# Designs tried in a protein design chat: VH-VL binders against q9nrl2r1430to1533. Part 264

Target 1, 104 residues: q9nrl2r1430to1533
Amino acid sequence: GGVHELSAFEQLVVELVRHDDSWPFLKLVSKIQVPDYYDIIKKPIALNIIREKVNKCEYKLASEFIDDIELMFSNCFEYNPRNTSEAKAGTRLQAFFHIQAQKL
Short names: E, the ipSAE of ESMFold2; O, the ipSAE of OpenDDE; V2, 0.75 times the mean of E and O plus 0.25 times the DockQ between their complexes.

## First folded at step 14 (VH-VL; framework fv_nezutatug)

Design a42 (at its last look DockQ between E and O 0.93; V2 from the best seeds 0.00; counts 0 for: pae E 3.4 > 2)
Fold by ESMFold2, look of step 14:
Structure a42 (fold): chain C 104 residues (1-104), chain A 121 residues (1-121), chain B 107 residues (1-107)
Amino acid sequence: as target 1 above (104 residues)
Amino acid sequence: QVQLQESGPGLVKPSQTLSLTCTVSGGSIDYGYYWHWIRQHPGKGLEWIGHIHYSGRTDYNPSLKSLVTISADTSKNQFSLKLSSVTAADTAVYYCARGPYTSDHYYMDVWGQGTTVTVSS
Amino acid sequence: DIQMTQSPSSVSASVGDRVTITCKASQSISSYVAWYQQKPGKAPEPLIYAASYLYSGVPSRFSGSGSGTDFTLTISSLQPEDFATYYCQQANSFPLTFGQGTKLEIK
């Protein structure tokens, strides 16, 4: 085929998903596996949900997309102590995101 | 597109409580950010007062901790500063600011325009 | 508290000059430093985060470097709009603290 144009939001979500540290963020945390998660985290979100919102054109401004990504990281840091694998992965992925978000 | 605007009295008498409000527009306060208060004395550097996340998590500058309360009202998309028992030393320009919520690095990427508060009899 | 010490406290320079401002932390802060520009009567404006990354819209003549305790902001060729006061901020731990500022003025 021909070259197709991806939206900037779609391209960034794909890069986040491909990143080695995306594993805590791919889908919503399981209530069964982590029973207390939803008592602490009031606005759950994950990369699969953000990707669905991009596909449905629900983001009208770059700031709305950025806000959902930052919420995703905030949930990770709120729930997980600093020394956990999840928090360390979140820190590295957030740093990667901040660099990539300059393209928006 | 996110904008922060401080509001409150420009003149406060000693021993009163200083109350300031930051109104957020073009974005929502109940997202993954810290919401900060910072002040700057005339001709001097910047002093961090404290911050809040909409979950209720706060941290305050230890030098002000017993005098400061920061709160959020998500229904009004606002966060507020109360500083009790003010003196002339609290005369400053007060800024609200936003930064990403994180575990180990804290900086401000959006600032309000500032509001001048004078503490005088 | 982590103290941030800026040098110089002021600098006089001409349009086109290269200017370097340094900031020293009283203990290691990794790369967690931000730089702000403040013009008279205005709020601080973000320039740099994480020691070396420019915010969107910041001219490429600004650059930052450093890790640990020693950090540098460089303006490669001064423009008239760059005459301002510059602050570094440690972003590593609470309380967040700022350098005392460096005033950059025309010669």
Scores: ipSAE 0.370, ipTM 0.842, lowest interface PAE 3.4, mean pLDDT 90
Fold by OpenDDE, look of step 14:
Structure a42 (fold): chain C 104 residues (1-104), chain A 121 residues (1-121), chain B 107 residues (1-107)
Amino acid sequence: as target 1 above (104 residues)
Amino acid sequence: QVQLQESGPGLVKPSQTLSLTCTVSGGSIDYGYYWHWIRQHPGKGLEWIGHIHYSGRTDYNPSLKSLVTISADTSKNQFSLKLSSVTAADTAVYYCARGPYTSDHYYMDVWGQGTTVTVSS
Amino acid sequence: DIQMTQSPSSVSASVGDRVTITCKASQSISSYVAWYQQKPGKAPEPLIYAASYLYSGVPSRFSGSGSGTDFTLTISSLQPEDFATYYCQQANSFPLTFGQGTKLEIK
């Protein structure tokens, strides 16, 4: 508890969440809204889960953090066709992430 | 940090099947990456063979598609290449590599050291 | 398949020189180009992705530019460790394809 300087992981998560194209990734996909999602995606993840892991200091290496973010994007591209709004948003957000990740 | 290491026989006879394995350390293959195979004939450029995602999704170079199989074993943190009916033209250094899973742009950001395979009778 | 025509095939230069390598795609590939450096007996190492972004650890003397069909790798001031073979790669569609390479040799 208490206020502290944000880690590089925390800062990047904040930037990802604030990005205009973060909306498909903010929380886990609803099984009610997308009934077949979890039949296709076996390792679901979202920014709120990644943020929680960061807050709990579960990432000891930058590679572990990056792995979860890349998993998040791969899930999006695996489930959503390229012409969907979700895939397009994911493409832009991933490009942003790749640039920012070079700072880690 | 993630590291990749190729392994397999350095010599294969013509018409046999070339089998290679890439062992991944410092990271898991069941995450959001494509796992690639690339080869380089002696003194020549680079040729992309194909890739696999942990979901089982594969894409192959059409020039080799009928002869190539790429598989993944998450329990061993490995992925493999099988190339059937080899000829002298398949003599090359074979590299495994990693790249992000994307919808429209595909790069290789981490490479193995490569393993030499010679096809000879 | 998308062909990547790389030029020149070889170039001799001196330390401190400005070096430019060009890659032309047979069709428009947006900014989906990567550049790699390969030294003898070693695996390729990534330099640039998405035509103009440097991987972490790559010296700032390296730069990439271009979009559509014409792409360029530039070394602003050549250093001794930069003598190697360089490859462009289109990252837009399967099969992924590489340029034939540019061997940068010491003059």
Scores: ipSAE 0.896, ipTM 0.949, lowest interface PAE 0.5, mean pLDDT 96
ESMFold2 (binder alone), look of step 14: mean pLDDT 91; pTM 0.943

Design a43 (at its last look DockQ between E and O 0.88; V2 from the best seeds 0.00; counts 0 for: pae E 3.0 > 2)
Fold by ESMFold2, look of step 14:
Structure a43 (fold): chain C 104 residues (1-104), chain A 121 residues (1-121), chain B 107 residues (1-107)
Amino acid sequence: as target 1 above (104 residues)
Amino acid sequence: QVQLQESGPGLVKPSQTLSLTCTVSGGSIDSGYYWHWIRQHPGKGLEWIGHIHYSGRTDYNPSLKSLVTISADTSKNQFSLKLSSVTAADTAVYYCARGPYTSDHYYMDVWGQGTTVTVSS
Amino acid sequence: DIQMTQSPSSVSASVGDRVTITCKASQSISSYVAWYQQKPGKAPEPLIYYASYLYSGVPSRFSGSGSGTDFTLTISSLQPEDFATYYCQQANSFPLTFGQGTKLEIK
């Protein structure tokens, strides 16, 4: 907790956003373009939402922040078959996240 | 900090159903994790039993086939193991564990303390 | 099922020694190996994931390496608290499987 952890959360979110494989995760999936997404995914979340929660100091523990990011990846793998570009991007970004999260 | 704690009877009679519960604290079970059951037989190595994601997705060790059911109760923040038709071979320490939901790299990053189950008449 | 074969089954070593434990997978698992330490009467504790990355709080004397089928856990300078059993786990596919363990005894 505290101000030092909030800076670390912001730095990590920025690194995730800048990663080449962040494209499926930047914003919530469009209901118009993917009509069935919200029938399957009950707890949608994306990097822009996580970043807003960091900015509003809504994460009190590192585990809360980590859990939202893991939920984001879980949604990707639940909706997308393993051979899709989305699932492959998610796999690479999650591996990057697991390495970077050691700072927390 | 997430903590997992196993609970259930320490003694089960042969042919009965073994029923264990894992209580999660410091985090939510309806999250982006797999929730696992693993057992360790006396003087032997570790055996993965199976896992559940809160969406209802399960995978079980094929060696246990239809004998195993893993379920989740999100309102109690718990997940459970049922193993039917137990024998003495099911005597073990049972662990619950957590790992990130992934497509191809399944690690257990948090473990419960373990609970000893003896199958004996 | 992917079988994980650990070697040796046990090791006796002195404080300060370099200890190497190996794990061989029955088929390629890329770098999807985890390592655990288990002390008597305790649950396994995570040491390493993705073959070579240490969990937070794990001492730097522990290291992992390997890819494909052959993986190694190294303790560069053995400490008295390192007496334990060590397990590798393939993290690639279900069912998840563990090596049979290596018991490290401090002589």
Scores: ipSAE 0.399, ipTM 0.851, lowest interface PAE 3.0, mean pLDDT 90
Fold by OpenDDE, look of step 14:
Structure a43 (fold): chain C 104 residues (1-104), chain A 121 residues (1-121), chain B 107 residues (1-107)
Amino acid sequence: as target 1 above (104 residues)
Amino acid sequence: QVQLQESGPGLVKPSQTLSLTCTVSGGSIDSGYYWHWIRQHPGKGLEWIGHIHYSGRTDYNPSLKSLVTISADTSKNQFSLKLSSVTAADTAVYYCARGPYTSDHYYMDVWGQGTTVTVSS
Amino acid sequence: DIQMTQSPSSVSASVGDRVTITCKASQSISSYVAWYQQKPGKAPEPLIYYASYLYSGVPSRFSGSGSGTDFTLTISSLQPEDFATYYCQQANSFPLTFGQGTKLEIK
């Protein structure tokens, strides 16, 4: 299976992916393009991974889903200085997420 | 849901080191959150002490920075506060709290119940 | 440090009243303000984030507004369970700082 009515988690992931500021988060950072990334970030995650977990029903609680999303943002801010395009995009996307997450 | 619980001695002598631990349940501290310490002197307002992220990143209140150490133990799902050379002014209810890791806005969305620490000879 | 000047320090009101609490920042902090409610012997509980957004479970009679330096918490129709102390907090820069609190008491 896998074809079912979209859950609140699925819907929010769709909204996050479609957001203009989702580009830093769509998939895991390339080790080739960013050689030191995985030396700094010990718990990498991205929207495609979170989407897969949602599709596999791995999130039993909204808090688990929210935790992974927050981890995704913390990784961004931990690695990227505030003045980078990635950090700025993350700031805007996180604000959007915080508002939407209250509906979960 | 995540819950936080403070623990440690309720009485500390002047000039000694205050040590508290916050135990987190229903969630992991090695996650995308800051873990905060806040205190409240009797009958007074709230004072932010500092926070830690599991990466080791810490920020401290400059008024206490030289005396404060915040650490995290992911294996125990705990983070701790050490405040050295305490005086009567350090008598307070101490709270641990959680907030999201952000670049420019810092809120505390979950709090422990608090633990009272009295500094007295 | 950024100072948060909260007013009034205390206010007496009756059930059904409209109550307004203000917080003034010593410098512009955009919309990075949080509000908390604290009852005696209890930990603060979050009410508002980003100056105007309610946490889940917070009654709609609570509202927050403001940007820059001036912020307001409003309770449109006071309920018995709302008598408590309220705190604003600037969330923009370290160290994080709180207002001195507003004690809302029964008239």
Scores: ipSAE 0.915, ipTM 0.953, lowest interface PAE 0.4, mean pLDDT 96
ESMFold2 (binder alone), look of step 14: mean pLDDT 91; pTM 0.946

Design a44 (at its last look DockQ between E and O 0.05; V2 from the best seeds 0.00; counts 0 for: pae E 14.0 > 2, placed apart)
Fold by ESMFold2, look of step 14:
Structure a44 (fold): chain C 104 residues (1-104), chain A 121 residues (1-121), chain B 107 residues (1-107)
Amino acid sequence: as target 1 above (104 residues)
Amino acid sequence: QVQLQESGPGLVKPSQTLSLTCTVSGGSIDFGYSWHWIRQHPGKGLEWIGSIYYSGRTDYNPSLKSLVTISADTSKNQFSLKLSSVTAADTAVYYCARGPYTSDHYYMDVWGQGTTVTVSS
Amino acid sequence: DIQMTQSPSSVSASVGDRVTITCKASQSISSYVAWYQQKPGKAPEPLIYAASYLYSGVPSRFSGSGSGTDFTLTISSLQPEDFATYYCQQANSFPLTFGQGTKLEIK
């Protein structure tokens, strides 16, 4: 959307990156380190990619931005069993995201 | 919660092969992580020995050249270290550790308790 | 190989003090630094990754900063359980390397 909406997306991404539980989501999963990831996850996404899309004004609707953030969490839960450190971090960060999104 | 536990002999004679095993519990070694061996020399710092990846690929510290072998046994949920031709300089506490799968850069987010290995006649 | 040089080698401090430990890389490593805490007779415990991000359960009095070659671990108000040895680790390239450690002792 507009200038104010882009600022809100940037602020929200910054809050997510700064959160303690962002560590599984900062960059795309390494194909070298985790070769089977890309056999399972069809639409990989990470915070650095989302931040670039915000900076390049690639989100035309707020729903597109929200969809990418939710896709990031959905990928985490699809690849990881629920009792893993990654899935637990994803649960906590997603809860934080929902709180921050309603404030902005 | 994922836990790692080292096991193996505490005393090894010079020129022999040091063999250690890391048993993983609360998670699967098949799951896309990197698995590392690190040692800590007496009164000194930490030294990375090498890694085995989920895929079976290995990387080793060049300072250890062809002396080191890391392998995995998925049926036992274990990975192992073999260090050949040991000397007194290989006396250290040996740790196994896990690296997160979502990073190209290797941070150790879970460590074993450590096992002391002494190389002495 | 990338050398990681920590300073100071040791520090003596009191509960409540602000403590700063630095780590310098011999080459630029962007933000790819981890910090570990090790108590006597125990394994290292992960503290910080990617220079500034705390692992879950790490107290907020710990913080990390830096990019390129110069990195800092700060404890804003030292607690009795913080007396330990601290290590930085570069995670940028193989071989992975650690700083030589900083021993934080009670004064």
Scores: ipSAE 0.000, ipTM 0.572, lowest interface PAE 14.0, mean pLDDT 86
Fold by OpenDDE, look of step 14:
Structure a44 (fold): chain C 104 residues (1-104), chain A 121 residues (1-121), chain B 107 residues (1-107)
Amino acid sequence: as target 1 above (104 residues)
Amino acid sequence: QVQLQESGPGLVKPSQTLSLTCTVSGGSIDFGYSWHWIRQHPGKGLEWIGSIYYSGRTDYNPSLKSLVTISADTSKNQFSLKLSSVTAADTAVYYCARGPYTSDHYYMDVWGQGTTVTVSS
Amino acid sequence: DIQMTQSPSSVSASVGDRVTITCKASQSISSYVAWYQQKPGKAPEPLIYAASYLYSGVPSRFSGSGSGTDFTLTISSLQPEDFATYYCQQANSFPLTFGQGTKLEIK
């Protein structure tokens, strides 16, 4: 584990985390707080997990990285109705991501 | 990168069921995307048939809903279209496509090459 | 259903020309419009999403604008490879619907 220059994936994750609408996505949903979440969402993921995968160089292709990010948003929209704060935040963050992903 | 390929019989008799499969490569249908079927009658525009999401949920065009079934097979990384009781009006190029899963709006970012289906006796 | 009406249905233009295609929605759809380019015998290819954002690889001569009910696709300086049929699509409500298409032909 030495110091290295941030990759495009690392930089994008940093930008996503720092975004004002990242709060629903920073960590996995708590089963205690949301008891039925994992009955509905079968492939949970969050930015901290994606960041860890990036740090471990688990993404060999940009498409793999994008797939995980899209899964993260999909989970949000699958569980949260459109009018919720989580869905609204997700909509804005996803739009931001789609713009940034064009650079990958 | 992800690629989509349609497959199925190019000729179907009236009143029979049209069956098509979209095989996805370079990506998994288990990830957070929406998967769509669109068709184009000869010399005409585009018509959305229906969609299936990574969760297995489906949406159909109301004009075709009673006749359409879309399903997914994650083990084969493909999703399928069944259109029952076909007529000449169902003659078209059929496309499968992928788009992001959103809160309630859908674009098609990646398309298959399309497959021609002719309904004729 | 939301109807998407494109104008014109066909247009003849020359290389270097500025071309504008309009799409009108039967009701407000915010900015949820996509544009596609289709060449003969080929599948549609995405150009623009969310009314004004270009997909990667799309030349900068393409641009999209509009919100509510009126949307435009503009090609600032037409190139030979741009002659094709273009479609708008509303992404706001089910059923998803497309415009009838605009065939851009060489003059």
Scores: ipSAE 0.786, ipTM 0.927, lowest interface PAE 0.7, mean pLDDT 95
ESMFold2 (binder alone), look of step 14: mean pLDDT 91; pTM 0.944

Design a45 (at its last look DockQ between E and O 0.09; V2 from the best seeds 0.00; counts 0 for: pae E 12.1 > 2, placed apart)
Fold by ESMFold2, look of step 14:
Structure a45 (fold): chain C 104 residues (1-104), chain A 121 residues (1-121), chain B 107 residues (1-107)
Amino acid sequence: as target 1 above (104 residues)
Amino acid sequence: QVQLQESGPGLVKPSQTLSLTCTVSGGSIDWGYSWHWIRQHPGKGLEWIGSIYYSGRTDYNPSLKSLVTISADTSKNQFSLKLSSVTAADTAVYYCARGPYTSDHYYMDVWGQGTTVTVSS
Amino acid sequence: DIQMTQSPSSVSASVGDRVTITCKASQSISSYVAWYQQKPGKAPEPLIYAASYLYSGVPSRFSGSGSGTDFTLTISSLQPEDFATYYCQQANSFPLTFGQGTKLEIK
């Protein structure tokens, strides 16, 4: 909670969005383009939605923010086999997130 | 290097609840891994009991689902198994294990040393 | 549930022998098989993931192959430290299941 933690969450989300490997995570997967995605992934999430939740002060604890970011990566790895561009990008961005999250 | 160690009672009476704890050292219970309980009955093979993920999601062997609870306490760097209503059939060596997170496949890359649990009067 | 059937249940062999252990899945599991080595009184140790990839530190005399339903673990030249029980595991879907084990004994 608090205003300082919410500013830290925004700063971390901005760093994630700016990362070269953020491209699979910027917006929710299209059901039209990927029809089976929502049959497999039941709790979809993306960086634009997480950023909205930060802006609306919806995270009360750092653990809640971290859980949404981790859900985002978990969904990527659940849907995409490890040899795909999406999973490889997810692996690199997750490693970057881990380093940055030490500041929370 | 990550190490896992099981702890709990070695002897449990029938109908009671078996409680085991896995303590993680040299690493953390956090994102990027899944955490498992596996048991090995005397003179028999290995049986997966269930798993817990950083999100709190659990998956249980359907044969044990109503009897098993797996939980994690990240502040203590531990995850735990509770198995209710035990019988002699639950006598086994119990292992905790870690698997690297993947999108759709589950391998165990680190195992604990195992703890023997006997269910007897 | 996906059943994993190992063959043989035991094998007696000498140092230097080539040993092959098979594992058959009751359904196609692509290449999603792991192999473990377990010595008496010890925990299983990982050998192979995704049918054919060795974990770091595993000797090159171990190899794995297969896809679909049929998988093999091969030890090209048996060493004294290789006498153990070997398990395959399907990693494709829950519940995760293991083969019944193959005990490799010294002649």
Scores: ipSAE 0.008, ipTM 0.586, lowest interface PAE 12.1, mean pLDDT 87
Fold by OpenDDE, look of step 14:
Structure a45 (fold): chain C 104 residues (1-104), chain A 121 residues (1-121), chain B 107 residues (1-107)
Amino acid sequence: as target 1 above (104 residues)
Amino acid sequence: QVQLQESGPGLVKPSQTLSLTCTVSGGSIDWGYSWHWIRQHPGKGLEWIGSIYYSGRTDYNPSLKSLVTISADTSKNQFSLKLSSVTAADTAVYYCARGPYTSDHYYMDVWGQGTTVTVSS
Amino acid sequence: DIQMTQSPSSVSASVGDRVTITCKASQSISSYVAWYQQKPGKAPEPLIYAASYLYSGVPSRFSGSGSGTDFTLTISSLQPEDFATYYCQQANSFPLTFGQGTKLEIK
């Protein structure tokens, strides 16, 4: 993407990271802390990884960037039951993302 | 960028099984979304049939649950609908659609063009 | 099941008119409502999600509001391309359900 698109992705990632509900998503889940996580989640991703991809200009289309963010949320909802703090945080953060993503 | 396309027989005999496939293209091969089947009887409104998710988990409309099977083939980037024991009431335009993966709330943000299925002897 | 009662079933209007379509849920669904536009022979297209947020590319003349049980779709100034059938959908719980539709016709 262009400079403006890259900036838009960067800005959105910053906003997501700064969000109060970003804590489940900041980095990859620890296999030590959650031993079965990677048995269930086959395509792990986190905001720090997405940020790196943005910085490396790996996203050619906004849809690709959005896909990775949605994958991040889907992983959360796939692993965490609805009533968990992680799922609740994810729900709020995803809602925030959906609003912001409309600007892309 | 992502596009969905329905395919399958446009004519099905009563009591037979309706089989449709939705091919996803132009987007990520990841299944970080929810995938849905919706139908519309001629001149009528929209009816949700069911959904399939990343893990292969499915949700079905209770009114059709006993007759509906939704599956996915990630290797082909497709998901399918099977509706058994069809009647004239199953004549409709069938749509596949995509939406975000959420805890329990689903919107359809990308739709296929739809495919007409007629149930007739 | 959550029933979505849409009104009116049909409405005739002129270009430039303000049009309001209502959807009433049989129980509270918070703000989990979507609106779709469908033109003859075409698939539904998403307009609004979460009751009040427009999808990218949707003209600003479209707006949604409401929470709980009562929701509205408003077109502030009707354009020729807006004549279509509109559907609300509740996303609060399964099974997902739609309103019966509102056909917006040219007067």
Scores: ipSAE 0.753, ipTM 0.923, lowest interface PAE 0.7, mean pLDDT 95
ESMFold2 (binder alone), look of step 14: mean pLDDT 92; pTM 0.946

Design a46 (at its last look DockQ between E and O 0.89; V2 from the best seeds 0.00; counts 0 for: pae E 2.5 > 2)
Fold by ESMFold2, look of step 14:
Structure a46 (fold): chain C 104 residues (1-104), chain A 121 residues (1-121), chain B 107 residues (1-107)
Amino acid sequence: as target 1 above (104 residues)
Amino acid sequence: QVQLQESGPGLVKPSQTLSLTCTVSGGSIDLGYSWHWIRQHPGKGLEWIGSIYYSGRTDYNPSLKSLVTISADTSKNQFSLKLSSVTAADTAVYYCARGPYTSDHYYMDVWGQGTTVTVSS
Amino acid sequence: DIQMTQSPSSVSASVGDRVTITCKASQSISSYVAWYQQKPGKAPEPLIYAASYLYSGVPSRFSGSGSGTDFTLTISSLQPEDFATYYCQQANSFPLTFGQGTKLEIK
């Protein structure tokens, strides 16, 4: 936990944001642009929200941080058909995350 | 951190319904994960029974589909298996497991300890 | 259904030996294979996902390789705690299916 764990969360979130496939995940999906999204996705989350939670030290355990990141991907796969650009980006970014999360 | 524990009767009579519950601790079943039931037959390997996702969607092994129901109770942090019309062939160790929700591929990264179910008159 | 065929069914080996276990899928599954270790009386434990990636805490003497239909698990230098049964699992499509297992015993 401690200083090393907080630094690791911050570094990982920064790497996710900088990744080319982060574009579907940077901010919450707009209800105006995608009206049915919030009928299907009940626990919306995005990288900007996760980053703020890291900055506010809201994650007590690495598992809590990992859970939010996994929820972000799961929402993408639940809402988007598998052949869409969003789902393909999610697949690649999740694979990157699984490799990077081994550093935690 | 996350731990899974199966519970239910160890002995079930033929033609009855087998009911098992998996209790999740150190985590939550309404987070974006997939939740699985797997069984291991005496002298045979592992068989996937089915899955339930955080959204409530399910997938079942076609060989069991008309006989199996998987459900979740988020208020109790549990998911359950019901297998109807059991026979001696359903005697096995039953495991619950978790995996990340991914695009079209599923691995089990946390397993319960298993519970033995014997189907016998 | 995708059948996973493991070979051999059992291996007798000594501490320090190199052991290779193979798993063949009945059709292409890309790299969507997991490997599990199961000790007697215990639940399976995850070793490898996506054919070649080790879970955290898994010793580096374990490695996986392959794509398409042919996959291997290698233990480069057996340790006493490695004597167990090993299962491959295809994760590519439902129903998820497992190999029949390979029992690794002390010679």
Scores: ipSAE 0.447, ipTM 0.866, lowest interface PAE 2.5, mean pLDDT 91
Fold by OpenDDE, look of step 14:
Parts: C-alpha cells; structure tokens; sequence
Structure a46 (fold): chain C 104 residues (1-104), chain A 121 residues (1-121), chain B 107 residues (1-107)
C-alpha cells in the first residue's frame, strides 16, 4: 500500500494515457462540442481527473481507483453507440485496462 | 471489496411472484458496472435471467422476458428481481452478480452467495 | 441464442493429472468467453475472462485458450481443491449463455 500503490496507480494512468485509444478519455467532454452530454452523464470523469486524484493520494484502495476507471468507461458506453469510434476505442482501452489492473 | 447478498422469501406458491433483492456493500451500484441475476435449478447448470445497468437500462433473457422485471434502488444500494407466475420450474438457487460495463459483452466477476427459492403449494 | 457445448460432461481424474475441458460455441464469439468454477453448495467463482486471461488470485495451473468457436480450459496439474464443476460462458451476445458444465471428480 501507500507509496507502492500510488506508484502502481500512477504507472497505470501513464500507460492508459499513452495508449492509442485514450483520445476519448484524456479530458472531460466539452459541453460546447457535445451540448447534451451532461444531461445524460451525471458523473463525468476523465484520465486527467483520475491522474490528479492519484497525485493527491485520494485513492486508499485499488478498488476505488478501479471504480473511477470503470466509471469512465461506462460513461463512454452509455453515451456512445457501440459502432462509434469512441465506443470502439473504449472497448479496446478497457480490455487493456482489465489486463493491467490484474497487477494491482 | 464489493460484496453482494441475495435476500427474499425461500418459499413461493405457484402462480405468485418471486421477489428477490441483491444488497451491494463495499461499492455503489451507481458506478460503472453491470448487475446480473443468474439462477441454477437443482443439479443443473446456470441460466442468465437479466441485467441492469447504472443508467437503468435492462436486458432480459427472452425465455423469461415477459415474466421478469429487474429494478434498482440507488438509495438503498440494491437491485431487485421479480419473476411473476412462478411454477416448479422456477425452483432454483438465485444469484446476483456484478460485471464490468462494456459496449457489447459481459462477464460476472463478483457473485453473491446465492439464495434458494422453492416453488411449492 | 448462442449455445455453448462443454465436453466432457464429467471427468474423473487424479491429483497431478492434466485436465482439459472443451467448450464449443454454436457460432463465432471472438474471444468473449469466461470460465467459472463452482464447488458444491457454493456460488460460481470466476477463473478466466476473454478466453485466456486469469482473474487475480487464480492459480497459474489454470489456463484458457481459443477463439472463434472452440475454447479450452486446462488445469496443468490437478490439485485437491480443483475438484468442482466448471462452466464456460459466452459473453458475446444476449442472451448470455453458459455451457452445461463439466463435473471434475476424484478418481
């Protein structure tokens, strides 16, 4: 735990951000570009927010970190139909995350 | 860690409605997961009943769709199963489970202990 | 619906044996297969997801392989605690469906 967990979370976030399929998840969705997004998604989250939480040591348990990542993916799949580029990217990134999360 | 626990009457009369509740602890059902009901008839395999997602959307097994209702109560951190017009064929161990929210595929990575429901007059 | 057919339905084996269970899907399901272990009187426990990935805590003697329609669960060296019933599940399409199960018994 502690510093070790923080480092593990930091490393995983870095890997997620560097992934080719991270582009839908790097920042919060723009309300200007997607006017109805926040009418549908009530708990928005993105990798930059998760990274900040990691840096602030807000995750005490791996499950809390995993929950936020899963929320991020669920938001994507809730808003984006399965055939969209966003959903397809999310599917691949989530699969990658599930593999990496086994190390936590 | 997240835990799931089924609850409800263990005995139901034929033609009545089976009602079960899954109480989730150590995590919120408002998070990005899928929530499932699965049952197992005595000595038999596993049958998926249906699923509910954090948006409130549901999916049901077509073989049971007309008789099944799955709902969620976020204030209690529970989701429930109602199966109407039960017969002896509905006697089973009923499990609730959790899985990831995905675009098109679902696994169950956390299960409740299961609760036995017997349909008998 | 997608049918999952497991083989064999039952198998007797000894500690230390290599055991292989097969699951055949009625149509291609890519790698969207999970495997579960169920002991008597207990809930199923997840072993493998996405055909070949072990859940955390699952012993390395378990392995999964396959894609398309043919999938296998392998226990490289059977341990006493491995005697149970095993189920495959397709995760590709609704309705989600399970194999009929394989009961692994001690010889």
Amino acid sequence: as target 1 above (104 residues)
Amino acid sequence: QVQLQESGPGLVKPSQTLSLTCTVSGGSIDLGYSWHWIRQHPGKGLEWIGSIYYSGRTDYNPSLKSLVTISADTSKNQFSLKLSSVTAADTAVYYCARGPYTSDHYYMDVWGQGTTVTVSS
Amino acid sequence: DIQMTQSPSSVSASVGDRVTITCKASQSISSYVAWYQQKPGKAPEPLIYAASYLYSGVPSRFSGSGSGTDFTLTISSLQPEDFATYYCQQANSFPLTFGQGTKLEIK
Scores: ipSAE 0.841, ipTM 0.937, lowest interface PAE 0.6, mean pLDDT 95
ESMFold2 (binder alone), look of step 14: mean pLDDT 92; pTM 0.944

